# VH-VL binders against q9umr5: the designs that were tried, part 293

Target 1, 268 residues: q9umr5
Amino acid sequence: SYKPVIVVHGLFDSSYSFRHLLEYINETHPGTVVTVLDLFDGRESLRPLWEQVQGFREAVVPIMAKAPQGVHLICYSQGGLVCRALLSVMDDHNVDSFISLSSPQMGQYGDTDYLKWLFPTSMRSNLYRICYSPWGQEFSICNYWHDPHHDDLYLNASSFLALINGERDHPNATVWRKNFLRVGHLVLIGGPDDGVITPWQSSFFGFYDANETVLEMEEQLVYLRDSFGLKTLLARGAIVRCPMAGISHTAWHSNRTLYETCIEPWLS
Key: E = the ipSAE of ESMFold2; O = the ipSAE of OpenDDE; V2 = 0.75 times the mean of E and O plus 0.25 times the DockQ between their complexes.

## First folded at step 12 (VH-VL)

Design gj98 (framework fv_mavrilimumab; at its last look DockQ between E and O 0.89; V2 from the best seeds 0.87)
Fold by ESMFold2-Fast, scan of step 12:
Structure gj98 (fold): chain C 268 residues (1-268), chain A 123 residues (1-123), chain B 111 residues (1-111)
Amino acid sequence: as target 1 above (268 residues)
Amino acid sequence: QVQLVQSGAEVKKPGASVKVSCKVSGYTLTELSIHWVRQAPGKGLEWMGGFDPEDGEPVYAQRFQGRVTMTEDTSTDTAYMELSSLRSEDTAVYYCATVSYDWETGRYSFDYWGQGTMVTVSS
Amino acid sequence: QSVLTQPPSVSGAPGQRVTISCTGSSSNIGAGFSVSWYQQLPGTAPKLLIYGNSNRPSGVPDRFSGSKSGTSASLAITGLQAEDEADYYCQSYDTYLSGWVFGGGTKLTVL
């Protein structure tokens, strides 16, 4: 029988958005128990990411406890950051495949409709004034806002991403790294036509330098210092990169070719 | 406020087709997803299909595949459901309903319903 | 038959609390899809009563509430009134059927 699959959604998302993904899984791996965590839907997806991590943690514990052979995580967009933190804070997780669907793993720096809706007068160059305040850090999107022109502010003010990436010290960093390293496979998915995640290479741990030139994962300080285990996972052969062109941000969970190429092989 | 007004009752012979209309007012059809639900006399509700609010394409329940066609005329704000090869078991009240997304909760619901159209299939 | 199971009938006296269950499976409620509830008075179209497990549309009294746990959902009606006598249907999405599904319905009788 197949391992259960847990799905964590993104910003302003709902479980209904994953119906096609679940149908694909049922077709290729019949009998798989798939659970979309129906928490922090709609505007509640704007709640601080540490609050979301706590709620999702409480929901995944009984699922993992009933699956002695392990579970798989499929985590979409902002949900990929929640899953990053879950794998670090849970000292007893039994996750085999962590499949990250177009998640801003190194942060976000781009003008999108989501940003314009929440902060109508904002521009990406000005958002650091709001996001790096204590008030701004009460919104999930600001928890992973990463302005490459104000990296000093990001490092000091980010209450979530800078911490989970080991870019700023935390008392639990050693335990978080040990926990994260228990994952069987880290499957990274994303692509140039996403249109929301900026730079799209953030889904593969690449990001802008101060000149907005993208540096890939292996050039990042977080990788070079092995802050939470990326270098160790890569050396172990546990990181899978699956870029695909032609897929917009809201289509990663509903594209059959993407599913067959990047997701299906990792659902044992 | 959204209102859905359906066409009048129909009586059909087995093997015929019926086409039920649902006129939308209060909003434009392009802003709404219309789904169809039927109810046989004294029985429960059965979903037939509708325009997927995310994909924008019609989707049909498996048991009606090949017999049902759902279309929309945006110029008249009218949705249609056509059911062919009618059987006596198709005797039912047919409802149209709007499917709406609530951004605050992240939830879909069938929030407004038409008055229903009685279709009787008899020999 | 219905893929979501409801009791065929429930009854209560005015002022009492009644609960209507809706039992699904791993392909619908258990998969994380939300539950809506509809009230149908005799001779009328269904009316949305609860959506997204526990949310009330404008105009629905707070004595109606919904909840979800595991593969099941419940509709609770407190302070039961004669006008609540109706059929009640739960609804969710099912991935094996690739579509929306309704429960078989529950007739509420106010004694």
Scores: ipSAE 0.845, ipTM 0.917, lowest interface PAE 0.8, mean pLDDT 92
Fold by ESMFold2, look of step 13:
Structure gj98 (fold): chain C 268 residues (1-268), chain A 123 residues (1-123), chain B 111 residues (1-111)
Amino acid sequence: as target 1 above (268 residues)
Amino acid sequence: QVQLVQSGAEVKKPGASVKVSCKVSGYTLTELSIHWVRQAPGKGLEWMGGFDPEDGEPVYAQRFQGRVTMTEDTSTDTAYMELSSLRSEDTAVYYCATVSYDWETGRYSFDYWGQGTMVTVSS
Amino acid sequence: QSVLTQPPSVSGAPGQRVTISCTGSSSNIGAGFSVSWYQQLPGTAPKLLIYGNSNRPSGVPDRFSGSKSGTSASLAITGLQAEDEADYYCQSYDTYLSGWVFGGGTKLTVL
């Protein structure tokens, strides 16, 4: 009776980390088939995001084929960018709800423990030198690095985020927008106490201007130009915003109140 | 290297309780998640519960809820499993084991095991 | 009754290849939870053999391999040796039981 749910994890995740989310779904929607995609785990989550998109695409095809009435996506952190790219490149997807769980949808401009581990002498002001190089773009974190002070380098060097946002011209942009717009609902989840996503408003397509003032989704050029369909989705009432304070980055998928408020209503 | 040393064999009557200890060396209990697995004679392995490696809270297998308590004493690096209202079918070897996360692979596993403690429940 | 189903026994001659199956469901292996395998020699504690479907811890020979497909997993042993005679258990996580689960075990006999 319920549509299958596909879960796409983030950086350095384990399927075990989603056990509580799956248990919540089982309690409220018994009989729902839920699959956490068991790919690109651990250090493999640092692979270029286009490689991850290709691998996850191969994994979702048979699940979608068995569910012609549709599926739902719950995509966490880095996984939300993988899922947005999936919706763009798949002309045959049947996704009803795309649930973006604390994902850096407009990019990341903040120091994290993983960035310090990878590049221990770098800080966010210098990281553009690494991330906007061909070598840096071989790391998933750099695929969505978005330095608001080096916009020309971002637009020229980004191999992933600038493309799926339609910020850099390419031959598939129109088709990707059309495919993305086939989604039933886009559910955006995040909050100010996340501690990793920087700015946290990136989970809602907000981001820094050159003065590091956060501009909301509706103030972003990609929204105003409707480059990949955000304006169109909002106009048809397909975007749901569900912010929640008091949740750290690793706790989004293990908070019962968040599940009941932001996720459960969209698992038809 | 991590080493787990368990307390000695126990013989108990039905209705009694047993408390098995598991002394940890090479790491501290604040760094480790101890889980308990039992094995009845001639039977397979059965997970009983442990401390969740991600949030540190005790979790018990449904079959044992209400009868089992798992505790840790970080000052002595000793974990305990206490099983009450013993029945003859609780006769088993009780193992403690660590549950560890490998960030390279993104996987959890039961990687280090104690030697086992035989608990016999008989009239 | 075990949530993960294994054959009760399997046998092979020295040098042969054997496989041990582990059949789960949509609430465990099929939900994306990884499979670990444990070897238990007679009179000893279990020993981790495979984790995360296919990873070998240090010291485990490469003739042991694991795989996972759909709701099932498999342990393969090539170049079978007398010392491989043991009980083998698969393990995963199950969301209906809200806990870790082991298979019923498979006794491997080396002929």
Scores: ipSAE 0.807, ipTM 0.907, lowest interface PAE 0.9, mean pLDDT 93
Fold by OpenDDE, look of step 13:
Structure gj98 (fold): chain C 268 residues (1-268), chain A 123 residues (1-123), chain B 111 residues (1-111)
Amino acid sequence: as target 1 above (268 residues)
Amino acid sequence: QVQLVQSGAEVKKPGASVKVSCKVSGYTLTELSIHWVRQAPGKGLEWMGGFDPEDGEPVYAQRFQGRVTMTEDTSTDTAYMELSSLRSEDTAVYYCATVSYDWETGRYSFDYWGQGTMVTVSS
Amino acid sequence: QSVLTQPPSVSGAPGQRVTISCTGSSSNIGAGFSVSWYQQLPGTAPKLLIYGNSNRPSGVPDRFSGSKSGTSASLAITGLQAEDEADYYCQSYDTYLSGWVFGGGTKLTVL
C-alpha cells in the first residue's frame, strides 16, 4: 500500500485549492490516504508561523502514529516553511518524502502584487521597518521576510526563518538539525515564472546577496556551515531539485505535468 | 447583496434541449462563480456544474458531461445552462447559485441561490 | 446513492435537540474538504445554514451548529421550533467525482 500523504497549504489557501492535486494522486496512486490539513485557512494563515507549526504538529502526530511505515509531506508555498520547521522540532517524525512546492525556503524579498494587497502602503525596500519589529513578527509573512540590505536586522529580529535556518544561534539548533535530517528525501520544486516567490530561486535555497545577485544553494552560508543539514542531505543524495518553467504560483498544485514530473515519483 | 433571478418554467419533449437563464444583480457576473444544482420532485439536490471559483474554468459533473453547456454573458450579467437530449428523468427544478470564498475562514459555500426553474420533460 | 449519507428523516418536539449526521469518506470529508449545510423550507430554494464545518452566516440563529470529525459531519439544532421543519442537506467536495456533492437530504419533522 502507498504511504499516506499529508498536504499543508499556503497563504490564504483552502483545502479546495488542492482538489486537483488530490485527484492526481487518486488517479495515479489509488488507495492512497491523502489529507489536506484544514487548519489556519484564510486569514488565519497570517498568524505567526510557530503557532501554525504547533497546530499542524498536533494534526500530523496521530496520522504518523497510524502510519508506521512513514508518510509523505506535500507543502505548498508558505506551507513549505511550516513543514521544514515541523520536521525540525519533531524528534520522532517518520517523513519519507518532504516535497516543498514553490516555497520561499530561503525567504521572501519581493514587491509583488501579492504583497501590495497585504501591505498597500509598503514598499519592498521599506518593509523591513514593519517586519523586523515585534508586532510585525506576529504576521506569518514577516516571519520569512529576508531583506538582503538589512541582514543585521534580519538575523536579530526574524523569529522564525533565521532560527530554522540556524543563522542565529539558539539552544535547539543541534537538535533541530538532527531531527530535520531524519527526512528521507527533500524535493524542492519551483520555477522562474512563479511570479510570487522572489527570488524564485528561494524555492531551491538560493537567495540575494547584498548586491541583489542571486546565489545558489551551495553558495549560501547555511549550506556552507551545514547549519540545518542541507550539506549533509545533499551529500547523501537526499535532495532533489525539480525546476519547471511556465507555471505561475497558484498553479503549482494544479498542473498535471508538474505532478507527474516532480511529485509523483516521490509518492511511492 | 447578490440576487439571482432565473427564467420561467419550461415544458419540453424528450430529445429536446432547454436553456435556463440566471440574471445576477448586486455584483457583476465577472465577480461571481455561478453553479447549477437541480432537484427532481421529491428528491435531493444534485450538483450539475459551474465555473470554478479559483480559475474560472467551467466544470461539469461527470454525469452531465457532453450533454450540458454552461455559458455567461457579461454584457447582461446573465448565466446560462443548456441541457440537451432531455429525458423524463431530467424533470426537476434547476437552481443557479453562487459559490463564494470567505477569506476569513478560508471556506467555499453556495451562499446565494436563484428561485429555481421548473423543467418538465414529458411526451 | 448519494456520496454523502444522511438519515432520510429525523423528528423532535419543540424545545428539543436534534442532530443530523452526514457520513462521507476519505475522498471528501476525510480528505479535508469543508462541509456546508443547507436548509430548504417547503416550496423554496435552499438556504445556506452552515459553512466551513461550523460557521453561521448572518441571520442564522446560534441554536444551529455544525461540527466535523474524521469522515463525518453533524448538524445540531437546539431549542427546536416549528419553523425548523424543513429538509436539510450537507455538502462537500469529492475528489473521485471531481465535483461538489450533496447529501441525500434529511426531512426534519417537528412534532
Scores: ipSAE 0.911, ipTM 0.947, lowest interface PAE 0.5, mean pLDDT 95
ESMFold2 (binder alone), look of step 13: mean pLDDT 89; pTM 0.922

Design gj99 (framework fv_mavrilimumab; at its last look DockQ between E and O 0.86; V2 from the best seeds 0.85)
Fold by ESMFold2, look of step 13:
Structure gj99 (fold): chain C 268 residues (1-268), chain A 123 residues (1-123), chain B 111 residues (1-111)
Amino acid sequence: as target 1 above (268 residues)
Amino acid sequence: QVQLVQSGAEVKKPGASVKVSCKVSGYTLTELSIHWVRQAPGKGLEWMGGFDPEDGEPVYAQRFQGRVTMTEDTSTDTAYMELSSLRSEDTAVYYCATVSYDWETGRYSFDYWGQGTMVTVSS
Amino acid sequence: QSVLTQPPSVSGAPGQRVTISCTGSSSNIGAGFSVSWYQQLPGTAPKLLIYGNSNRPSGVPDRFSGSKSGTSASLAITGLQAEDEADYYCQSYDTWLSGWVFGGGTKLTVL
């Protein structure tokens, strides 16, 4: 009698990439219904994140409706940002565990092969000029680009991350916080050998200050002001931090030890 | 562009083994993920196993586990499927095929197929 | 009795539309794994027709289309032609079997 599990993939990922995770769940929790949302695959994963949130919302509604006792979310990489936005905009979600699998929750400030493919002449130090433009915000990567050296531009231009973090005022901030706080557990997974998420502590709501010193979650203004509910969740004992070394970015969903240690205990 | 050429037909007795080859041209074996699919006379397609397109390790269908071995020789760009303890129900055409990822769509498919190798198991 | 269930046969007259169903379960199509379709003439290797639910490889006419909903998928052929007479197989991945699975096949007859 396990709750259904919904999986949201990342950038240039496929449902097939999660086959091992699904097999681990079937082996340890037989009878669990697991759905990898087969949307925004390949190049479509570059679509604006608000478009992706709307599409994923439409897909989860019937799954949640069929499971009144609740569901779990496992959300990988870029997918973890989609899921956090989903929890904010849905007044009627019934998510127990939100499992954030190496997701850039406080943003990204690092080169990736995909970023170099999209913008081959840019470096992280000057990408703010592209990403903090209206044209740049049409790409998902730029929706969570967070340049610690151009914070005023980030706060004004971000169409996604600054809003879901509550770093920029908007009329729905109170409702989004209320909705997010209905989650039962927030499970944060990531590690220093990821190689893509930069800083890797973004997966734990850590991020750079202006000197590129990593501040922990509890040192972030969004935590201190409790802008979307992190302080409240931590005080409830609802935040689980599960760091693991030795796992590269593409291996989080295919590592049995990670599954058993960080994921399985939260799939009630 | 990609071409898969298989070894010729085989006749075997029950209890024997068979080894079918699949030579790749146009690409190297390290660029492709070779899988094996069989088809008994008048019946449908059945996946047997192959080299996983993401990690490159052999994966076998459960019903063939312990009886099938799939190997690759990257120096000759040739994949092999060996099936042991043959039975009459193993009589089939054996195909090699590529499993390929399309980054634009984010999808996998069996896109290139060999011509097939008939294996007949009879007393 | 295949994991993916297809009707054993379908038929249609030239110019008409036919649909071939592929019914899976929560361990394959319903889990979010995409569906591919293959066309096979007798004595010939299968040929990829549709992948990723609805994508056509180069050279496949647009009168072939695919879709997926819930635990099921469908192949539609419009403007039916005599050359379409063949066997058709759907295919996906299954997590309970830990492997790729094919449907039992559908023989299309053009009347």
Scores: ipSAE 0.783, ipTM 0.895, lowest interface PAE 1.1, mean pLDDT 92
Fold by OpenDDE, look of step 13:
Structure gj99 (fold): chain C 268 residues (1-268), chain A 123 residues (1-123), chain B 111 residues (1-111)
Amino acid sequence: as target 1 above (268 residues)
Amino acid sequence: QVQLVQSGAEVKKPGASVKVSCKVSGYTLTELSIHWVRQAPGKGLEWMGGFDPEDGEPVYAQRFQGRVTMTEDTSTDTAYMELSSLRSEDTAVYYCATVSYDWETGRYSFDYWGQGTMVTVSS
Amino acid sequence: QSVLTQPPSVSGAPGQRVTISCTGSSSNIGAGFSVSWYQQLPGTAPKLLIYGNSNRPSGVPDRFSGSKSGTSASLAITGLQAEDEADYYCQSYDTWLSGWVFGGGTKLTVL
């Protein structure tokens, strides 16, 4: 039998948003128990990511307990960060494939229409003033805002991304790394036509340097230092990169070709 | 507030087609996702299809695929449902309804309904 | 033969509490899709009563409540009133049918 699949949504999503994905799974892997975690939907997706991690943890624990052979995680957009954190804090998770679906794994630094809607009076260059404040960190988006021009503020004020990346020292860094390394495969999915994740390479742990030049995963300090296990995972062949062009951000979970190419192979 | 006003009752012969209209007010049709639900006399509600609230594409229930066509006229803010090859079993009250997303809860629901259109198929 | 199963009828006396069950499967309620409830008074169109498992639209009394667990949902009506006599339908989305689905409906009689 197929391992259960757990789906974690992104910002402002609903379970309905993943209807096509579930239909694909049902069609290609009949009998698979697929569950979209119906938590922190809509406006509630703006709550601090650590709060979300705790809520989702409570939801996945019983599912994992009933699946001793393991489960697969499909985590979309913001959900990909939630899942990575989840796998970091859980010392007893049994995740085989962690599929990160267009997630800003190295953070977000973009002035997209999506952000303008949430912060109409804020520009990309000035959002650090809000996000790296105590009250700003109460919003999920600010938890993974990564301003390359204000690295000190990021490292000191980021209450989520900087911690799960091991970029800021904390007492749980070693344990979190150990827990995360329990994953069987890390499947990274994203593409240049996403339009929301900025830079799009963030889905592959690439990101801007101080000159806004995009560097690849292997050039990142978190990789070079193996701060949360990326280098180790790559070395043992556990990282899969699946870039795809022609897919907008809201279509990653509703594209059949993408599913067959990047998702389906890892659900067996 | 959204209001949906449907066309009047229809009487059709088997094999004929019926086209029911649903005029929207309060909001423009482009801002809404119209769906159709029918109810046979003394029976339950049955979803027929509608426009997907996320991508705007028309989607039909499998049972009605090939027989039902849902269209929209944005100039008149009117949605249409045409059902062909009518059978006696198609005798029912047909409702148009809006499927809306609640931002606060992240949930979809059929939040506004038309008054219904009785379609009788009889030889 | 509805995808969502409801009891065909329930009854209660005024002031009592009644519950209407909605049993789904792993392809709908169990898959994580939310449940809505609709009230249909005799000779009228359905009215949204509960959405998102447990949320009440404006104008719906708090004596109506919804819950969801596993593959099932439930509508509870406390302080039953004569005006509550109606048909009640649960609704969700089904991935096997690739569409919205309703329960078979429950006729509530106030004794």
Scores: ipSAE 0.909, ipTM 0.946, lowest interface PAE 0.5, mean pLDDT 95
Fold by ESMFold2-Fast, scan of step 12:
Parts: sequence; C-alpha cells; structure tokens
Structure gj99 (fold): chain C 268 residues (1-268), chain A 123 residues (1-123), chain B 111 residues (1-111)
Amino acid sequence: as target 1 above (268 residues)
Amino acid sequence: QVQLVQSGAEVKKPGASVKVSCKVSGYTLTELSIHWVRQAPGKGLEWMGGFDPEDGEPVYAQRFQGRVTMTEDTSTDTAYMELSSLRSEDTAVYYCATVSYDWETGRYSFDYWGQGTMVTVSS
Amino acid sequence: QSVLTQPPSVSGAPGQRVTISCTGSSSNIGAGFSVSWYQQLPGTAPKLLIYGNSNRPSGVPDRFSGSKSGTSASLAITGLQAEDEADYYCQSYDTWLSGWVFGGGTKLTVL
C-alpha cells in the first residue's frame, strides 16, 4: 500500500488550499492517507519558525510512528523551511520523499504583499534594519530574509535559516546533518513565474551574490562544504530538480501537469 | 454589513426549471464568493455548489452536475442558481450564503445567509 | 446519507452542559480540513456559530465552544438556555466528493 503523505502549508495558508493536491493523490494513488497539518494557520504562520518546527514535530511524530515503512512530506513555500528543520532535528524521522514546493531554501530577497502588510513603508533594500533586529526575528518571514547586500548581518542575526543551512555554526550541526541524510529523496520544485519567491532559484538552493547575480546550488558554500549533506545527497542520486514555467506562487498545489510531472513519481 | 436578499417562493411542475436570485447589499458581489445550499422539508442541509473563493470559478456538487448552473451579474450585485429538469424531490428551501476567508485564523466559513427561497415542485 | 455523522437529537436541562459530536473520515476532518458549526432556529436560515474548529464570530456567546480531534469534532454548549432549542449542523470539506459537506443535523431540546 502507499506510504502516508503529510502536507505542511505556507504563509497565511489553510488546509482548503490543498484540496486539489489531495484530489490528485486520491486519483493516482487511491488509498493513500493524506494529512494536511492545520497548525500555524493564518496569522500564526508569522510566528518564529523554531516555534512552528516544535509544533509540527509534535504533530508528525504519531503519524510517522504508525508508518514503519516510511512517510512522504509535501511542504509548500515557507512550509518547506519547516520541513528542512524537521528532517534535521528529528533523530527518528522515516521520511522517504521530501517534496519541496517553491520554498525559499536559501532565503528570500524580494518585495511581496506579505512584507507590505507587515512593513508597509519598507522596500527590500531597507528591510535588513528591521528583520535583523531581535524584534524582527520574532516573525517567520524575517527568519529567512536573506539580504545579499548585507550577508554579514544575515549570518549573524538569522536565528533560523543561517543555522539550518549550516551557514553559521551550531552545536548540533553534525547530528542535524546525519538526520537530514536519512531522507530518501529531496524533490525540489519551483519556477520563474512564481512571482513571490525571489530569486525563484532559492527553491533549488541557488541565490544572489552581492551583485544580485544568481549562483546555483553547486556554487554555494553550503554545497561545496557539504554543510548539511546536499553534496552527499546529489552524489547518491537523491536530489531531484523539477523546474516548471507558467506557474504562479498559489498554483503549485493545484496544477495537474505539475503534479503528474514533479510529484506523482515520488509518492510510490 | 453584508445582507443577502433572495427572490420569492416558486411553484413549478415536474420537468420545468427554476432560477433563484440572491441580491447582495452592504458589499460588492465581486469581492464575495456565493454558494448555494438547499434543505428539503424536515431534512438537513445539502451543499449544491458555488464560486470557489480561491479559483474564482463555479464548482458543483456531483449529484447536481449537469442540472445546475450558477451565475453572477456584477452590474446588479446579484447571484443566480438555476436548477433544471425539476422533480418532486427538488422541493426544498434554497439558500445563498457568502463564503469568506478569515486572514487571522486561516479559515473559511459560510458567514452570511439569505432568508431562503421555497421551491415547490408539484403537478 | 450524510458523510459527517451527528446524533439525531440531544437534550438537557437549563443550566446544564450538552455536547454534540460530528464524526468524519480520512477524506474530510481526518485529512486536516476544519469544522464549522451552524445553528438553525425553527423557520429561519442557518446562522454561523463556530468556524475553523473553535473560533466564534462576533456576537456568539462564549458558552458555545468547538473542538476537533482526529476524524471528529464536537460542539459544547454550557449554561443551556431555552432559546438554544434549535438544529445544529457541522460542516467540513471532503476531498473524495470534491466539495463541502454537512452533518445530518442534531435537534437540541431543552427539557
């Protein structure tokens, strides 16, 4: 029978947003138990990411315990960062496929409606002053704000992303790497027409240098140093890259062609 | 405040069609998602369909697919539900309701309801 | 048949607590979809009572509360009053049916 699927949503989302994804899974893999975790919905999606990781961890433990053959994770947008941390902090996860749907894995540097809501008078060039403060780090979106013009501030102030990506040292880094490497497949999905994730290549571990030129995953220090296992996973054949054009940020979980091409093959 | 006012009671013969209206006031129709729910006498609530608040397209319950059509006239702030090939089992009160997303909680709800339109199908 | 199961009736005396259950499955409540509750007084349209499992709209007294666990949800009414006599419906979304679903309804009588 098919492994159960756990879905982790993004910023300002609800379970309802995944109705099409669950319908696709039911059509192609009937009998699959799919659970969308309805924690940290709406405004609560702004809570610090480490708080969200703890809450989602408590929710996934019993699901994983009931499925000794393993589970799959489908993690959307900000949810992909939650899942990154879950795979690192859990000594006992049994995740086969981790499917990351347009998640800013190397961070975000772009103006969005979400940032306008929180910081109406701020532009992306000046958000570093707020996000890299202790107060700013109490908001999830600031936990993965990555200003390429102030990379030193990002490395020192980020309480979440810089740590989980091994860009700044942490006492648990070796254990986190060991735990993450137990994943069967890392499926990365994203595309140029997303319109929210900036740069869109962040979903594939690419990111801006100081001149806002995108450097791909293999050029990143975190990959070259194998800080949390990306180079090892790629050598193992465990990283899948599935870019698709023509898909906006809110459509990754409701596009049938994307599902058939990028998600469906990894649910068996 | 949002108010939904529905058209008056209808009596139809089997095989006919009925078109119920739902006029929105206190808000513009373009910013709302209208859904339709019916209730046969002495029975429970049954969702028929509505405009999906995320997709913006009409969606219908399987048992009504092919018999129901839901439309909107934004110039008059009026939503419509047309049900064809009426049978006696379609005798019910038909309600329109708004489906709204609450950004604070991340939840959808059917938050405002019309007064209902009684449709009686008899020979 | 309703896809969400409610007891057909429940009763209590003034001042007491009553609980109305709503039992779903893995395709709706069990899949993570939230539950709303509606109150329908005789001869009137339904009124939203609880949304998103446990949230009260403005104007709904705190003696009404909702909860969700696993594949089921519950509506609790404390300090029961005569004006609470009504039909109560739970609602969720179902991915097998690709639509919204209601429970069969529970008639509350105040003894």
Scores: ipSAE 0.835, ipTM 0.913, lowest interface PAE 0.8, mean pLDDT 92
ESMFold2 (binder alone), look of step 13: mean pLDDT 89; pTM 0.924

